# VH-VL binders against q86iv5: the designs that were tried, part 40

Target 1, 237 residues: q86iv5
Amino acid sequence: LDSCSICVDFVGNSLNDLLNIILNSGVIGTCGDLCSAVPGGQIVDTVCDLLCDYVGVDEFIKLISDVDPDPIYICEKISVCKTNDNAAASLDLVQINPQNGTVGGTFTLSIAYTVTNTIATGQLAFNIIDPTGNAFGDAVLLVQQSPEQYTQQFQFQATPSEQESFPNGLYTVQALVCEGSCGSPHPNTYTLANGTTTFTISGADSSSMSGAGSFSGSSQSTQTGAASGSGSGFALF
Key: E = the ipSAE of ESMFold2; O = the ipSAE of OpenDDE; V2 = 0.75 times the mean of E and O plus 0.25 times the DockQ between their complexes.

## First folded at step 17 (VH-VL; framework fv_rosmantuzumab)

Design g3 (at its last look DockQ between E and O 0.55; V2 from the best seeds 0.00; counts 0 for: pae E 7.4 > 2)
Fold by OpenDDE, look of step 17:
Structure g3 (fold): chain C 237 residues (1-237), chain A 120 residues (1-120), chain B 111 residues (1-111)
Amino acid sequence: as target 1 above (237 residues)
Amino acid sequence: QVQLVQSGAEVKKPGASVKVSCKASGYTFTDYTIHWVRQAPGQGLEWIGYIWPNKGRTGYNQKFQNRVTMTRDTSTSTAYMELSRLRSEDTAVYYCARVPLYSSGWFDYWGQGTTLTVSS
Amino acid sequence: DIQMTQSPSSLSASVGDRVTITCQASQSVDYSGDSYMNWYQQKPGKAPKLLIYAASSLQSGVPSRFSGSGSGTDFTLTISPVQAEDFATYYCQQSYRYPRTFGAGTKLELK
């Protein structure tokens, strides 16, 4: 079990619950008080308890209550995830297929990158910016990636929803490789590489407001990426 | 083989206290939580609380708050549930059950149950 | 507290039949792609026995004629084909948050 991935996953998924508990439960005296109130079954309780015990309940609450909570930073701060200030990488390829698609169509984003100095804890992130400036995207957690070449694929369906209408026009894809959370203001966060590509969508039908773009990522690497599966557009910036 | 063996039947008066034991065997006692569930005659199942044998941390159903106390003895792999200020409504079969620490929280093994009768 | 509404309260079936029991939670019991719903069988004078965990995972030693499905708030236990030893009371249980809560139970009787 990768403790770092578990930590990031827990904090990411339970952050709002934890914050709600902190705000509404009054004085929380112990890790037990906090963690028993968090939903998500025995595993959440157990993981919460373990993580909380690393720093104590007061420090844990402080981290959760940060103005800009960052799951990766929190896990680094409690020494569950490692950092590397000398991490280095480059982007080799950012490609989207098809280059010209239609509303309702499936697009595949392929990102290839080379790590030249170990990424201890970081992200591969992407943003898709539509012609109106609305952005949506996703990120994959990177844990202890040694120097080598990596490839990640993402798929999304361009089905209009309340979150994204997929208007006709030129779309921009931004890809980032980061140590830490991409765009985070916290220490030990670095953008290692960035790149862009474009594609077009045509045939926008005003009538179909139904579907949030679901991103499915297939990684050829053995690394367990915690993809925040919430179909909500991840705005990195 | 995993076993949870509970103490024998109890008959108590209203206002009294009862302490039920649950002895675990066949596994590492501290790698699982112990939960308590009761069942009134002809009724469904009601969750009472849990204990972490490794730390002694407890969580209780608020319905039983201030009346229930859960403890453990790691040297004997035994969990205890004490219920005070007993009422007739506390008449039930009380079960202990284990839950793995790294699980979604299912009760995989149960004790045989302890019958508590509260009557004047 | 999460309320568990189990249906039906009782049903009759014959050996060989297909039986379905439903459980509805008052709120979603999903977390990180998993559903925190469990199913138990209880026979008279015995402790409950785990059948299904995490909505659809079969407990070791439980026959494959038992299956679970569902997500969010709606879950189903299916027994097919029903055997003579399956006549018992069945309970759903959420493990999403505390307090843990059970359905009221479904008694499966021989027709």
Scores: ipSAE 0.722, ipTM 0.899, lowest interface PAE 0.6, mean pLDDT 90
Fold by ESMFold2, look of step 17:
Structure g3 (fold): chain C 237 residues (1-237), chain A 120 residues (1-120), chain B 111 residues (1-111)
Amino acid sequence: as target 1 above (237 residues)
Amino acid sequence: QVQLVQSGAEVKKPGASVKVSCKASGYTFTDYTIHWVRQAPGQGLEWIGYIWPNKGRTGYNQKFQNRVTMTRDTSTSTAYMELSRLRSEDTAVYYCARVPLYSSGWFDYWGQGTTLTVSS
Amino acid sequence: DIQMTQSPSSLSASVGDRVTITCQASQSVDYSGDSYMNWYQQKPGKAPKLLIYAASSLQSGVPSRFSGSGSGTDFTLTISPVQAEDFATYYCQQSYRYPRTFGAGTKLELK
């Protein structure tokens, strides 16, 4: 893990805690005052203190307080993540299997893409829109992703939960490759490629009110050089 | 081999101060925070505070905030805890323990303890 | 501050028994999928010794008869089978936020 990935993971997991501490603590004079209050193990305090000391506590608070929850943008402004306004990529494949499945069934989303100019800090992201308009999805952080072909697979089981009941009908998959956070209005953010596909679910309803779909991801390069990615949490764009 | 060796037992009168040392060896001193924990006779464990040896940053349990000072000397790999305005209820064994900076925060090695007795 | 409630406060066991000690935190100690609960053993006159970190990870050199489980607010230390050297006091400790806090301890005694 590089400095950019560490920053993005920290901000993504701790932004709301940081904002609450800033709001509730009155005057914060040092990085220690702020970072010691952030929950998480010693690693979270350590990373917070390193990033805060890097830019100074006043600038760190300003960056945290002045942005919509966009970890990539914050880490670019801190200067631990780079930008490339000329980043370029294309989507080669967006495929979901099976195209016709059942409640409780397992679906595999395969995405292949080609980077033609380095993605400095960006995302491979997807949304799945159910027949009622509800969406769920995920994203993988891309850091200094050099020109090459890449593949990524995501797998989920259509197990009903309070967040997603998996109703019968037509589902739409949207996939994006981006410089910066996909869907973000911030500077240095570009949608580099997009694609869609669909699938259907049919079958008997489940009465479960627990259980949730899990996402897992993998990536492969079809050329020399390789990157492995993993999901960065629930992402809707 | 990782070791934390503490200074010897102390007997003090109420109102005095005590400074306990914790000498580290067998690892890179600045890659770990040093925490202090005390245990009164027959009692459980009570966290006092920590120091980051590389930066000197400290954090104290609010119960002790006005009476405790933690310092370190990186050239000798030694951490110190000073407790002032001693009271009889400060009678306890004082431990130092280390926590890796890139970890979830467990105390992986402990000193042998320093017994402090506060009595007239 | 996060309050830690250990149960039971003491128990008696024979060599060979299975023993379970519980610890409940006043709020979740989970962060990003990991649980920030640790377990220590302390024998009379000695410093505590780390047994389990991150709820279920066994510290190097600790026998596999010790195991930890749980998440959120509820955690368990299990000793199976109990050996003669295991009669001691056991503490849980959260490392989720400052101040670090310990359970009151569970004394395991020979029956």
Scores: ipSAE 0.530, ipTM 0.814, lowest interface PAE 2.3, mean pLDDT 88
ESMFold2 (binder alone), look of step 17: mean pLDDT 93; pTM 0.951
ESMFold2, look of step 18: ipSAE 0.030; ipTM 0.545
ESMFold2 (binder alone), look of step 18: mean pLDDT 93; pTM 0.951
OpenDDE, look of step 18: ipSAE 0.718; ipTM 0.891

Design g4 (at its last look DockQ between E and O 0.06; V2 from the best seeds 0.00; counts 0 for: pae O 6.5 > 2, placed apart)
Fold by OpenDDE, look of step 17:
Structure g4 (fold): chain C 237 residues (1-237), chain A 120 residues (1-120), chain B 111 residues (1-111)
Amino acid sequence: as target 1 above (237 residues)
Amino acid sequence: QVQLVQSGAEVKKPGASVKVSCKASGYTFTDYSIHWVRQAPGQGLEWIGYIWPNKGRTGYNQKFQNRVTMTRDTSTSTAYMELSRLRSEDTAVYYCARVPLYSSGWFDYWGQGTTLTVSS
Amino acid sequence: DIQMTQSPSSLSASVGDRVTITCQASQSVDYKGDSYMNWYQQKPGKAPKLLIYAASSLESGVPSRFSGSGSGTDFTLTISPVQAEDFATYYCQQSYRYPRTFGAGTKLELK
């Protein structure tokens, strides 16, 4: 069991619950008082208790109550996740297939990157920006990634929803490899590599059907050796 | 075999205190939490609280917050529940039950129960 | 507190019958795809016995005639076929939040 992953997962999923408890329960004197109120059964309670005990209830509450709470940063502050200020990586490939798709179609995003200095705790993140400037994306937690080449794939279906209408036009994909949370203002956060690619969507039906577009991103991480993929359209920032 | 063996029946006056014991055997005591549940005669089940034997951390039902104290002795694998300022309404069978750590929180093993009678 | 509404309060059945007991929570007891609902059997003068955990998982040693289903707020315990030893009181219990809470119970009686 990777304690860092458990921490980030817990904080990420329980942050709102913890905040609600803090705001509504008055004075919280112990980690037990806080954690026993968190929904999620014994697993969540136990994880919360263990994490809270690392720093004490006051510091734990302070971290959770930050104006810009960052699960990775919180887990680093309580020394469950490690940091590496010398982390280094490069982006090798950002590819979207198909390059030309239709509304309702399935797209596969492939990202290849090389770690040259260990990523202690970070993210592989991507954003898809539609022609109107609306963005959606996802991120994968990276924990103790040693120097080597990595590949990650994401899939999404371009089904219109309240969150994304998938208008016709040119889409931009941004990919980032980070130490810490990508875009976080907190210490020990660095953008190690970034890149972009584009693709098009056509055939957008103007019908306002509020379909719940579930972004079902299946992330498969495969450790692939140095494949020089000559993918057309990758621009490094 | 996993066993939780509780102390014997108690008869108390209103205002008194009672301390019930639950001795665990057949498993690693610190790998499970101990919860307490009571059942009034002919009534349903009411959760009282829990203790984590590894650190001694407790959580109580707010209904009992000021009257209940849970403790443990790891050397004897025994959990204790003390209820103070007893009332007639506290008349019930009290159970200890085991809950696995890192589980969804079900009560997989129960003590045989301890009958408490509170009467003037 | 999460309120548990269990129905029916009592049920009469014959050996061989199919019986269904329902439990409704006042709020969802789901978390990360799991449902934090458990079912217990209690016989007179005995402690409760775990039957089902996590809504649908059968406890070790419990006969397969017991099954649990449901998600969110609505859960069901099914016994099929009912055996002579199954006449008892059954309780649902949520483990989603503290305090833990139980349904009021369903007494299964021989018809």
Scores: ipSAE 0.018, ipTM 0.574, lowest interface PAE 6.5, mean pLDDT 86
Fold by ESMFold2, look of step 17:
Structure g4 (fold): chain C 237 residues (1-237), chain A 120 residues (1-120), chain B 111 residues (1-111)
Amino acid sequence: as target 1 above (237 residues)
Amino acid sequence: QVQLVQSGAEVKKPGASVKVSCKASGYTFTDYSIHWVRQAPGQGLEWIGYIWPNKGRTGYNQKFQNRVTMTRDTSTSTAYMELSRLRSEDTAVYYCARVPLYSSGWFDYWGQGTTLTVSS
Amino acid sequence: DIQMTQSPSSLSASVGDRVTITCQASQSVDYKGDSYMNWYQQKPGKAPKLLIYAASSLESGVPSRFSGSGSGTDFTLTISPVQAEDFATYYCQQSYRYPRTFGAGTKLELK
């Protein structure tokens, strides 16, 4: 793993803990004070110390405490993640299978995209919007993605829960490829490509409630290349 | 005349709880955190945790995380440490000490200590 | 946790002697050019008393015969010349990160 991925993963996973420590402790004079309180063991402490020492504890606290904190943006401001204002990509395919499914069924979202100018630090992201306007989704971090064709698959199970009931009707899938965090207003952030598709769910039974399925990304190899990776703590767009 | 005056010695049985008080005087109570440190017989010093009197925020040594609670009363300038589910190894002298806020945690004034004995 | 190793565990000295006590931290306690190491004196039946903070800064009212030095992981408390009131136990303590940790102590005894 590279320093940028490590920084984004650390900030994304530790942001809430860092904010709670900063706001709830009156005794932070060093990066050691701050970072020793972050859960996650020695590797998390070491990453925290390195990033905090690089900019100084006061600047690190300021970046973490920003009104609209964004892990990718924070890591770019620290200069651990690079930016490319000329990044370019296109979406080749946004496909959901099955296009007509049922409650409890498994859906596979396939995304193919072509990078035409390196994505320095960005995201492949998607939202699924149900018939009532509720959305859920996920994103994958992209670091130094050279010009090439890429594919990514995501799967979810349409199991009803309090967060998403999976009602009958038309669902909209939005997919984005971005430099920076998708949907972020911060500098050096661009939506490079977007695409949509739809699917339907029929036969829903509103008497069953459980959690929404987990999102999984797996490499799908093609002769021209494949991206791998899954999950992030980034906000939906 | 900075003073930290602690409550008197305690004798407890295993499984009980103890609450030690630390009354501060001679300074602005909310300008300093209160830390708690213990010393078992014949042993060195062990840090337990702190409280920030202004906002009541705390930080605990993970060794004590589920057994210690620190509180304060700003109207009486008094900090408290409660230790529950006592064991014989909790027998020690318990000190409160003050630390300047946003400092590196040196203990400039200490209470006189409270002796806790845990025996069956 | 940062482990603190003090040496020696005990030491005998006469009034007028020069005494040196060392403390080694398991990792650096430096931050932005400052060393977060403190020294305390404790007499029997009494609470510890701050002598030195930030490795070398003398606390108000502490005699100049006490001095501290060092950086990174290695620190020294020096007492020169030793006086009759200096026979006590001395502790180092790191203030770099939580939990705060202390050395095991060095007992200075009259020879």
Scores: ipSAE 0.035, ipTM 0.554, lowest interface PAE 6.2, mean pLDDT 85
ESMFold2 (binder alone), look of step 17: mean pLDDT 93; pTM 0.952

Design g5 (at its last look DockQ between E and O 0.01; V2 from the best seeds 0.00; counts 0 for: pae E 19.1 > 2, placed apart)
Fold by ESMFold2, look of step 17:
Structure g5 (fold): chain C 237 residues (1-237), chain A 120 residues (1-120), chain B 111 residues (1-111)
Amino acid sequence: as target 1 above (237 residues)
Amino acid sequence: QVQLVQSGAEVKKPGASVKVSCKASGYTFTDYSIHWVRQAPGQGLEWIGYIWPNKGRTGYNQKFQNRVTMTRDTSTSTAYMELSRLRSEDTAVYYCARVPLHSSGWFDYWGQGTTLTVSS
Amino acid sequence: DIQMTQSPSSLSASVGDRVTITCQASQSVDYSGDSYMNWYQQKPGKAPKLLIYAASSLQSGVPSRFSGSGSGTDFTLTISPVQAEDFATYYCQQSYRYPRTFGAGTKLELK
């Protein structure tokens, strides 16, 4: 596991905790003051201390407290993650299966993309927008992803919850491949490619239900992932 | 065909709140963020903040952070900006403007503006 | 915050003139060969209108008498030839970092 991935995972998982500690604490004078309060045990404390000590507690707090904080950008500013201002990629396929499903059903989002110049630190990201405009999504961190063809899968079950009821209607899927965090205004950030697709959810009594699709094509290199559950409800962009 | 239509002029007392609306039409609302910019009488332009339409994520100019709230309703393609604890210096025209989510941040279309007057 | 110094604050011109307006950012607004500097025109009582984006790209529907140039910290809007409808206030704006910031404006007046 490379140091860049460790940094991004730490900041991403701990950003809200760090912000809450900063907001609710009095004086934070040392990295130990900040990092010892972060949930996650000794490993998290150690990673927090290393990153915070590298740049200094005051600068670390400034990075976390920025109006637009972003784990990839923070790890780039700390110099743990590399950038490539010439990164390039294209989206070959954005496909969701089934295209016509029901509440409680499982959907698989398949994304194929081609990297044509190395993505140093970036994302493959998606949003799913329901008929009312509520969105949920996920992302996969891309670290030093060399020029090749790739596929990635994400999976979710349309189980109604407080965050997403999965109403009947048309859903829009938006996918992005980025250097840096997708949608971020920070330097060294680019949207390299984007794509969309749609699917529908209908009631159980619908007589015209159909849903078919498969990830198409051969890949020369494959990175595979799956998102699961209906509760992955954060919007990436 | 792209339009951003804002709510009408407001007159408020100091200490009150105002909520300005910006209704979008002629484009896919979720492909663009909405930014808010104000202009005091006879003065230049001042950026207030943005909202990203997907989940309503916002970023505010620190000058306004404790007094501004931006929201949206995707079912009506409408963005909102609420400014609280109004002062006389908040008297200005308030504009909404859109920015493509996949661009480098220019404001390609603007609403007509909403005049806010804050006086006793 | 990136400070934007726009000059002159006002100028007078006749129809047919060439005018230039400058904008200096307090730090570079360039990234990967692109400049995050934009120009707007505003007439009294109206919303601003985008003229130039990314330093030199002309917005659709804007007459070719408007042009932008520059990179790094120094940018120029040129209007040649000035027409009667061009008497307005012009703003530069950086979109490189938050908060977004504007120049103080340049008022172009009929001589």
Scores: ipSAE 0.000, ipTM 0.403, lowest interface PAE 19.1, mean pLDDT 83
Fold by OpenDDE, look of step 17:
Structure g5 (fold): chain C 237 residues (1-237), chain A 120 residues (1-120), chain B 111 residues (1-111)
Amino acid sequence: as target 1 above (237 residues)
Amino acid sequence: QVQLVQSGAEVKKPGASVKVSCKASGYTFTDYSIHWVRQAPGQGLEWIGYIWPNKGRTGYNQKFQNRVTMTRDTSTSTAYMELSRLRSEDTAVYYCARVPLHSSGWFDYWGQGTTLTVSS
Amino acid sequence: DIQMTQSPSSLSASVGDRVTITCQASQSVDYSGDSYMNWYQQKPGKAPKLLIYAASSLQSGVPSRFSGSGSGTDFTLTISPVQAEDFATYYCQQSYRYPRTFGAGTKLELK
């Protein structure tokens, strides 16, 4: 796993836990005090300790206590993730299938984009806006994407839930390619490309509230990452 | 073969300090953390703390926070636990144990234990 | 702290029997699809020995008659069939959060 991805994943997934620890523990004097309380076992503790130790406990607390904490920005700030202010990309395709679906149906979103200057650390994000203006979406972390064409697919089931009722009507899909976190106010964040498409949903049955639409983002990143061999310690840094 | 070899039995008076050693062999010392666990006579297991092998960062059970100090010597692959201001309740067998860094946190190898007796 | 309630505190069995030991955590010890629960065997005068890690993974060199199951708060260690060398004390342990905590132990005795 890439150090940047590990960092972003940790900060993103443990942000609430870290904040709760800070709020409830009072003065945190050491990285050990902070990281030992984070749930997730040895791996999470190790990552937390390494990141915290890199910047120091005070700086680490400041970063995670930001009004708008951004995992990508935090990892860039501590130099685990790289930035490229000259990153460039274009959106080639935004497609949703089927274009006309029904409630309870499965939809596939396909996004194709071309990187023309390396994305150091960024996102491919999308938002689906329903006819009432409610939005849901997801994002994929992009790390060191060299100039090339990329494709990502997302699937979701239009099953009503507390988060999304999937009313009948016209839906809008917004796709974005960004350096940094899309929409973040932090430095080194740029929207590189954006695009939209639409689809329709019909046959909204009000009855079954049950199904939490799990976004199974199958990122088929064919990273032919050479499984380089053996014993190198957790060298995040 | 992975081995953790601890120092010998200790007899101390209340208020004294003890330092127990744990020498590791048969693996890369820096790829595993060392944890300490104690067991009072006829009782269960109590976790004391850990030390990271690379930088020597420690975490302690709050019960021992002001009395326990863990250190390591990477050149000799040895971990140390010092417990100060000893009390009769500290009478126990003290174990060091290895934990892989890329694991969910299990103790896969243990030292043979060090018996500490605190008596007046 | 996460409290670990282990049951029973003791049990008697014969060689060839099936034995089940349970451990309940005061809160879930699951994270990202994994359960941070481990099981150990301890014989008198000896250090604990790892049997099961991550709730259900058998440690290398441990006989297949040992198995672990469970998720969330409820976990089980099963020994089947019990062998003569299995009479010992068994402990569950959570590695979800610090401080690490152990169950009080289950002593398996020969009937």
Scores: ipSAE 0.026, ipTM 0.603, lowest interface PAE 4.9, mean pLDDT 86
ESMFold2 (binder alone), look of step 17: mean pLDDT 93; pTM 0.952

